# Ledger of designs, part 32: VHH binders against Origin of replication complex subunit 2 (ORC2)

Target 1, 363 residues: Origin of replication complex subunit 2 (ORC2), of Arabidopsis thaliana (Mouse-ear cress) (q38899)
Amino acid sequence: MEDIENIEEDEYGFSRNYFLAKELGGASKRSAHKLSDIHIVDEQELRETASTIEMKHSKEISELMSDYKTMYSKWVFELRCGFGLLMYGFGSKKALVEDFASASLTDYSVVVINGYLPSVNLKQVLLALAELLSELLKCKRKSSGSLSKGQETFPSRSMDDILSFLHGPQSGDKDCFICVVVHNIDGPALRDPESQQTLARLSSCSHIRLVASIDHVNAPLLWDKKMVHKQFNWLWHHVPTFAPYNVEGVFFPLVLAQGSTAQTAKTAAIVLQSLTPNGQNVFKILAEYQLSHPDEDGMPTDDLYSASRERFFVSSQVTLNSHLTEFKDHELVKTKRNSDGQECLNIPLTSDAIRQLLLDLNQ
Short names: E, the ipSAE of ESMFold2; O, the ipSAE of OpenDDE; V2, 0.75 times the mean of E and O plus 0.25 times the DockQ between their complexes.

## First folded at step 13 (VHH; framework vhh_6fv0_2)

Design p01 (from h03 with A112E; at its last look DockQ between E and O 0.32; V2 from the best seeds 0.47)
Fold by OpenDDE, look of step 13:
Structure p01 (fold): chain B 363 residues (1-363), chain A 129 residues (1-129)
Amino acid sequence: as target 1 above (363 residues)
Amino acid sequence: QVQLQESGGGLVQPGGSLRLSCAASGFTFSNYAMYWVRQAPEKGLEWVSTISTGGGSTYYKDSVKGRFTVSRDNAKNTLYLQMNSLKPEDAAQYYCARGYVDEPGFYILTKEPSYMDVRGQGTQVTVSS
């Protein structure tokens, strides 16, 4: 019994020693360099330059990725056993998790949540999951010849009813589940307690398996003991990739970028490029309208909805509102009331900047 | 009107290669995940491959993995399926199908052909010695 206690102390000792070694590493000469001494470069220039930085240790990183690939079968097994997978470590894990999903989750339907985005509508996610599950169950019944007419339709669109449906009768088929991949479960749109609780409930559903990544060291603080052990049922996988945060970091204002009008357009372009294609298209409608109506206070929200719906860029008002929230959060769109008291949307950029944005989006 | 038109099918010997194309029209192609499905004689519709809206994620049926490659050109509104090392079991009518539209913050990849809303007329692939 004595020998097992000593092994746990040594593993904790190594991690503690690493942190202590970093702390005991001498008074690193506080670089007397004031933030003011940093030549503030254009954010775009900075991003472009950063993209040209040759990855150090490319061979070792490649080997590391190959090693991770050998674990994919294990990860699938863990999912089948009813565990959630939590991917953590230094670097973007998006590519790794996507590779895993593409290579090993081919037998399952996969829903991907981009949690690093400022707007995620969990209700819409749940509805989509419920619809997907309903269809899967229908297909299975047809294949089994079971004439049981019971269209297991979820009775209501309430969150609780949807979750109840997703929990379903434990059909004896342990392999009937949907994989939910969450890139950055600690992302800005998912950090709130309500969202986390919803995700925890979702993860506890019998027909759901969760694969999630975290990038924040304090991400575990988002969860209580019940969430971790009973709902998410996390298996922690340390998978540092050392990959740049090219996608996840786009939404972080580079503190050092001076906001010139040109900078705002560039920033807008970056943000727009990170949006879903539908989000981009909705923005394009608004941009085109504004360019065609320069003397107006903006596009009425109802008109944007009608136009977006007609073009199948949005399925509902809720979907549009989600896009608009994202636009507003990134200051891509402002709201103003026109003379008729209607809420109008406008892009706070010059016409030339908007034209340039549209060109950049069409590339 | 939403349309998908498959092409590139034909007769090929075992071990041969074909490249299928699917031209999309009547919708914003780049907003949708795209699928290849196939139906062999006396068999049901089966999933073959999926590609995400941006092409960054690809999925394959196990039986075609390593032999088939799905790709897309969003600028041309075209979906492709490169089929190498074809086997007699690959003989089928191949269909291009439209998947789900991207929603804010999430997207769906499914292998269930019944969940796809639009399919083309298909292109016949025959594998015979």
Scores: ipSAE 0.513, ipTM 0.677, lowest interface PAE 0.5, mean pLDDT 82
Fold by ESMFold2, look of step 13:
Structure p01 (fold): chain B 363 residues (1-363), chain A 129 residues (1-129)
Amino acid sequence: as target 1 above (363 residues)
Amino acid sequence: QVQLQESGGGLVQPGGSLRLSCAASGFTFSNYAMYWVRQAPEKGLEWVSTISTGGGSTYYKDSVKGRFTVSRDNAKNTLYLQMNSLKPEDAAQYYCARGYVDEPGFYILTKEPSYMDVRGQGTQVTVSS
């Protein structure tokens, strides 16, 4: 797999096309055009279809897993060269990544981050990494105890100080590093920009090597060019497993999860309330329209602008587009075209969830 | 007061099986990754197995992989090690240990005993040749 040069420009499009083509089955090799035409996909329906396939093909899936094991030594080599490993493909990759760690990373200290959980304390992760590295470095240079003031402890240091320590120079006859495994780097605990920036800085530290998995089709949107090319330095590994999400599935993304109506609406309301009051009012206009017009493909963007401007919630199209970008970044709104070819906006929630959301916002 | 109490050791023949238990108290068991370590006479502590806070991830020393199974019951605050196909080189005092990380969102997989909090008296596993 030497087509790394194509990854940088088309990497998001490539990953999105491959996810959708795989889930849709025998779709043509022209899946890029089909993906371009499809703005919204029912991920749960496609996941259930793929699960049915894996039940019927257990032998082929087992052979696939065995084939991945033949790649472990290459993956270790790539890590030692300073690349990050990014595992993508449908199905839970947790078992694959833990098997890799147990089989091939036994000579390293490993810190495992469960990004599928609702929260992760990244400062505690950094502290643990710093303490591990400090212990590893002491064992290496036992006879050379330089005099140091030694009053500072890692718990009182800033994240910047900890990252500087982890990026310290490699010394001695061999490199000293710690492997960080991130299950679902695109998970709810880690999706925020600050967490991603911290992980990108961590991955660039000389003592750190990173292995991560992703499941969400929008995962590449988490990273700007600098994070990808200068910090993570990803090698992308397509490793579909078709394994069920026994642990990860409880914490699937808010807007795509099929939870109870009240739970879905409450979590969406919390996210929406973090936005400006005018942004919330623009969203309410869309929500009320969608409830009143259940048979339509959503609200035309031009109509939302007109309604929002009449109510003085926006002063320009640029202001509206800023709010729409925020909604899309939080996955509260999707775009698609109606039967007349007009761009329309819709909230990917059930009518019951939207009603509950409006009740929560009006309190 | 943190307590770890190992049990289930004993004398077995080569190829036999034992199931070790570790009863935990005095801390929130489910917040910690747990470890099994062992110590043969006149030797240092040796890492055997690790299990994540929720039990979803398990890790083993190469020489025991496929023969040993670590598990936990967070409702009972108990850690287990099922040992099958025992060999003479498995004979040792076995200890459970907790990790120092008390956050549910991550854990450490390491062979270094300095990151493992060994507190119990252990349980002896003897394999007669």
Scores: ipSAE 0.512, ipTM 0.750, lowest interface PAE 1.3, mean pLDDT 75
ESMFold2 (binder alone), look of step 13: mean pLDDT 82; pTM 0.847

Design p02 (from i03 with K61A D62N A112E; at its last look DockQ between E and O 0.37; V2 from the best seeds 0.52)
Fold by ESMFold2, look of step 13:
Structure p02 (fold): chain B 363 residues (1-363), chain A 129 residues (1-129)
Amino acid sequence: as target 1 above (363 residues)
Amino acid sequence: QVQLQESGGGLVQPGGSLRLSCAASGFTFSNYAMYWVRQAPEKGLEWVSTISTYGGSTYYANSVKGRFTVSRDNAKNTLYLQMNSLKPEDAAQYYCARGYVDEPGFYILTKEPSYMDVRGQGTQVTVSS
């Protein structure tokens, strides 16, 4: 008869004991940093209960979010000290971590990795980080000292070379950091050992600070002792949000071309439509150049990069090279050296086929 | 043809508010990070705000944090800047800018000028004393 549910919150006690560190800390001697506090309850039952909790306890949830905001200055200090931040707790942490970044990380450039997607290209992330750091160092107008690896261009694309650059003491001042935010470091795109080793090495780089979230109780099994204590250097933050996994549970498949031959405009259009919009725009630049320059043996790769970057279609040389590799694998593009020895790119289609292809792409 | 058209500027009293708009056309607006920058007379461009392709990640210059709010409506291809508690030092020509295409698996939020494609005429904000 009376609204007893608003007085004691007894119907949600199990979830409260595991995911509300503020209330649990007052009623028990458990540490918020123990593995036993991470996601040991059936996730499906918790999601159904969390929907009910949001309806009944929206004021308490808002107070929790306000409490987390009071911790942001401490989290920034911890990042500056070289710790990684690891956010765990029931519910999606995506909005919380993004609010932290937008409110408190404005002095950093930030790279966000969406680990909840089916695939993430970590090499492209590393190259983007290297390019971004190079631009930050140019802004300071200081040169690198002891590890003077490629300030202007990256002659090698190995991950070791990139990580060495990101770790280097580019000046006598180490205040230039890029913050990497990883949503769901335990997600499907990142669970493999190679990805985790890469992330651990990245976390140890002098110019890099890492913030990540996890959702699975078994996430620590991804890491050996060296990764945890020498590379990630995690500080564990229990931050239950009770937020639904709207974005993490909804994802778009990455579209990659599967064709082996692009001998007609129709076949080429099908392959191109299976590529990212960025890749399609790069291809359009090449196609239009080739139509405008019928007497040339193709477009120099450097010119394609400059045009693509000026139009904001690519952010790095290796992003371009990734698209070019896809074009070559699907026979959309052939390589040839011109009379000056420069690498040039050619679409092996007639001018009429290229014009039809451009009409299809411009829809 | 890629176009960015700023509007919503004007004359306002100190402490007043304005809402700037940036209408985008000629490209897939939802694929790009977007920026607000401003330029006072005889000064270079100053970064004001960044918003990611998903509208969930926003960044602000320290001089405007807490007073300005960036937002986007991908269905209308429109970027917004809500400017509250305006000060005389906020007076400038305001421009929106297109960033690089964000990749689905990761994206970059930065204030570096090489990430900004300024194309429009801008809109003037004047704060009288």
Scores: ipSAE 0.607, ipTM 0.765, lowest interface PAE 0.7, mean pLDDT 75
Fold by OpenDDE, look of step 13:
Structure p02 (fold): chain B 363 residues (1-363), chain A 129 residues (1-129)
Amino acid sequence: as target 1 above (363 residues)
Amino acid sequence: QVQLQESGGGLVQPGGSLRLSCAASGFTFSNYAMYWVRQAPEKGLEWVSTISTYGGSTYYANSVKGRFTVSRDNAKNTLYLQMNSLKPEDAAQYYCARGYVDEPGFYILTKEPSYMDVRGQGTQVTVSS
């Protein structure tokens, strides 16, 4: 009984000493510097400056990354066993997970979901997965010589049908799965309960293996017990990287950035640079149209679709709508009805700002 | 018309190096992941390497890891494959292939050559002493 009391006193002593050391560590002069005294620097300048900050402890971080590489084989094994991998810890995990995928998942098809983006169309993801799986299954059949005309095509495009297809007949081949990598399963576009439920269902499919990262401490609150244990079947991997959130953080407004018109253009540029090439190209079409038609209320949505499709930037109206949602979410595009009652899209920037934006995108 | 044209193939001794190029035209090159695949005599089409749209992600078959390097120049619409330490087993017709189109929020990487929609005519690589 005496020995247990002494261990508690030592832990309390350490915590007390830590707090006392923090208290005895001199009155951190409350920097009397009011946020108002901070010369609000341009967000872009801040980001650029932040990018030049030398990483402290580079050697240790490199060693840490090397240590993580030794675990890749284990992670693959866990996936093969039917577990989902959940990567958590301080810092961006994007590079780590990408390295893992490139190094160890090359025997599998990989679908990457950028969950840190403001918009992800999960239905499109599911369709793509189904199509991919169909192709994989076709290839396997050809190699095995089995003429069985199995259901080569998923019958419907409903989410439920697609998920059912992805669940497939438990083909005895435990190694026939698609890896789905989710950068920030707790990202803004994926946080809603419906999206999480869809992802959970997806993860439970026999032909799907999920690798996901989280950055929010409260991310686990997104899931109920069933989701965690039966659907996602998470193995938790603590993998702090201490890497900056250069990509994931682009969408967070810097509180200290003054909202000048110039700032809005710069912000727009940053956002656009984070978009897919197709997203950028769709935006460019809109921008060019607006510059060419300054007296119009904007580009009709149907015209944008036609133009985008002709240039193969979008494959469907759904794809375009996904881009438009992203544009709207970032206030890059506004909608207005013209005199004919058509929905038109416009960029809420000056012509000069749009020109500059286009120049920046072409670099 | 969508076109891919491979070049840079030839005869090389074991341990030698080659650099393959693929010129792309008729589509927005930067919007697509690009692939290298190869076909040896009496063998099927084999995936070699993939590079993402921005070149930030590269993937390699285990057989070529550490020896081959894929890169791209989007300004030139050109895909490259640097092949070092070539082995007799690397002898094949090499093809450049167009992969996935970036979709909002996600992209697909696959080793299945059948998933690629466009391929070039190929360039022959021969490795012989």
Scores: ipSAE 0.543, ipTM 0.743, lowest interface PAE 0.5, mean pLDDT 83
ESMFold2 (binder alone), look of step 13: mean pLDDT 81; pTM 0.835

Design p03 (from h03 with K61A D62N; at its last look DockQ between E and O 0.22; V2 from the best seeds 0.00; counts 0 for: unsure alone 63.1 < 65, placed apart)
Fold by OpenDDE, look of step 13:
Structure p03 (fold): chain B 363 residues (1-363), chain A 129 residues (1-129)
Amino acid sequence: as target 1 above (363 residues)
Amino acid sequence: QVQLQESGGGLVQPGGSLRLSCAASGFTFSNYAMYWVRQAPEKGLEWVSTISTGGGSTYYANSVKGRFTVSRDNAKNTLYLQMNSLKPEDAAQYYCARGYVDEPGFYILTKAPSYMDVRGQGTQVTVSS
């Protein structure tokens, strides 16, 4: 009983001393400067300047990264044991997790989800996983000489059916799994309850292993006890990197920056690069139309459909609507009614920004 | 028809450099993640590198990390592999392979050659003193 009391006093003592040391550390001259007094600079300029800031403690950070590398084998083992890995700590963990995946998960198929984006189509993720698993299982059957042509065809495209397929027959092969890497499981694309529930279900599948990062201190509030212990089965790994949020931060408004059209274009480019080829092509149609018709309120939705269909980018109105939903969710497209009362789509960027965006998409 | 054609292989001394190219045709190159894989004599197919559709993400095997650089020119439908500081262990037939289509917000990385739907004929890299 005496030993437990001493550990609590030491932890309280350390935290108290840390706060006291911060308090006794010199009266940080309360900058009398109000945030309102700060010269608002262009967001792009701020980001560029921020990117040029020399990282302090580069040696120590390098050593830290090297130390993390020594844990990769352990992490793989934990995945094999059926645990999910939850990476947390200060700084971007994207590079670390990608390094881990590339170095240690090379024997596995890896699906990477960019949760820091404004939206992710989880249904498509599930479909892709199912297809990947089907292929994996086919390959294994061929190697084992088992002639059983069981075309495990996905009978249904429902999420439930896909998840059921991903649970698969508990094949005694503990090494037959797909790794799902989630950059920012607490990101804006994934933080909604429905997405979290889907991810939890996915993580519980026998052929799925999840590696996820979090940056929000309140990320654990996204999960109930069942999700944490039975579905995700998280092992927590504290891996501060102190790396800047260069990718993740692109979607965060800089408080001190006026949103420049350039930044919006860059953000748009990142989002567009994450879209399907058909999605990109549909967007290009819209962009080209807007550039060709600068005085119009936008492209009529029906015209976009016709044009997209003619080019075989969409097969149905439903498909187009799916793309449009994605565009709207990412604020790539706005809807306006023209003088005729028709619904028109426009890109909320300058013509120059749209031109640049198209150039970037063609690269 | 989907085709991948590798080039740029050859004989190089240890410590030397080579640049491999892969010309893609018969599909929308920019829609697919691309892979480099290699096969040394009496060894299995080894994953070397992956690059995303837009080239924003690159992945490398530990054996080549820091020495090899993957890039792509979507306008030219060409994949590249810059190989620096070549070692005898790098000697292999190098193949370009087509990966999966990137979907909104996610992409697929696979090492298994069997999961690559299309690969080229390869180009031979020999590293000898």
Scores: ipSAE 0.486, ipTM 0.688, lowest interface PAE 0.6, mean pLDDT 82
Fold by ESMFold2, look of step 13:
Structure p03 (fold): chain B 363 residues (1-363), chain A 129 residues (1-129)
Amino acid sequence: as target 1 above (363 residues)
Amino acid sequence: QVQLQESGGGLVQPGGSLRLSCAASGFTFSNYAMYWVRQAPEKGLEWVSTISTGGGSTYYANSVKGRFTVSRDNAKNTLYLQMNSLKPEDAAQYYCARGYVDEPGFYILTKAPSYMDVRGQGTQVTVSS
């Protein structure tokens, strides 16, 4: 797979990519790579930068926004190729994504979904998309002339019928598509599994191109492997803005590095409960260590292996590495080095969130 | 009752400026994306501009890019079109329109007039040559 090359050519620079490539050199059992380590480390650096950059560095933030504009033509090309674009990073991405749509997507039809609102009716979104596509296909044919609104071809149809229409045969020219922009695909109206499966099916339709933003650090836990690699087909774009959440924040709290204690712990517990009992017990050892050693940078990997083997949760380093890969792929654990140079594992949650997680796992 | 009332048209010389207004009532103005369209004599409706529900995204026909600016004031339920550097080709009856989607959860950006709800009488823009 070319995922390793993608990570090495990351726009965050050679020394950053070298560090991440070294961390990814461990025992991987998956055919594709996830950008979880880049996301977590970049978010920590951005948090530290945000605490020092506010107001003092408005010029540098403005230059950063200008730099993102130079990427718009690449993003359009990626959409034309059939990739989904996933925008992540510290700060509200709403203005950035809207500027991209305004500057670069005016030759396409665009539908904007505000996922930060308390509710969104996806059936109505799909109906509107189908009606819009039907009109666009007829207008592209030069023989239509006048538009008719008397036909109600879709109000009584199932969502499967609507999605089949949106996935219709592509013309020889691939410019007949609708761009769907989702602000906060991880938002409260969209967070349930049924909505996410509908969005994944929508993103795989031949006439649909998807651009989305996320703000919750555990947003990737919403998706299984099929959704990510076969349906959304995400290209991940790190676009920290440092912009306030003036609109999004009114409707739900957004914490990029830390969620609310109950929400973050609940999301992590759902993922952990889908793992084997031995995997859950290995994670519990790490969690308990981190709670009892709050001043340390994490648990040394060798200590986790020794503790897990002593309790018969793993029989070999290969088995432990399998669990660790699963944890990293779901963003439950990150790797860093302590002051002694040892590789350590850290759960990127507050102590309160970890305590709640352990309560949820113990039932 | 849904109402859209355009105003601000008139006669100007080439290169002049006008500011059109559209007063909205009878619906939740901030739930709708808004459009400007125009119709010259013996021509069909032509899309001019679109603005998103919050005003954060604006879109323009190629013929008016850089010369026209759309804006909205959701507190006053008013849509605006600032027209600068007017050309004889801009002479037309100008209409504002709302989208048909009354849904704060999403909005549609399109050039297709069939998804634009035109209700007012329009306002005439005449360029003297």
Scores: ipSAE 0.578, ipTM 0.708, lowest interface PAE 0.7, mean pLDDT 75
ESMFold2 (binder alone), look of step 13: mean pLDDT 80; pTM 0.827

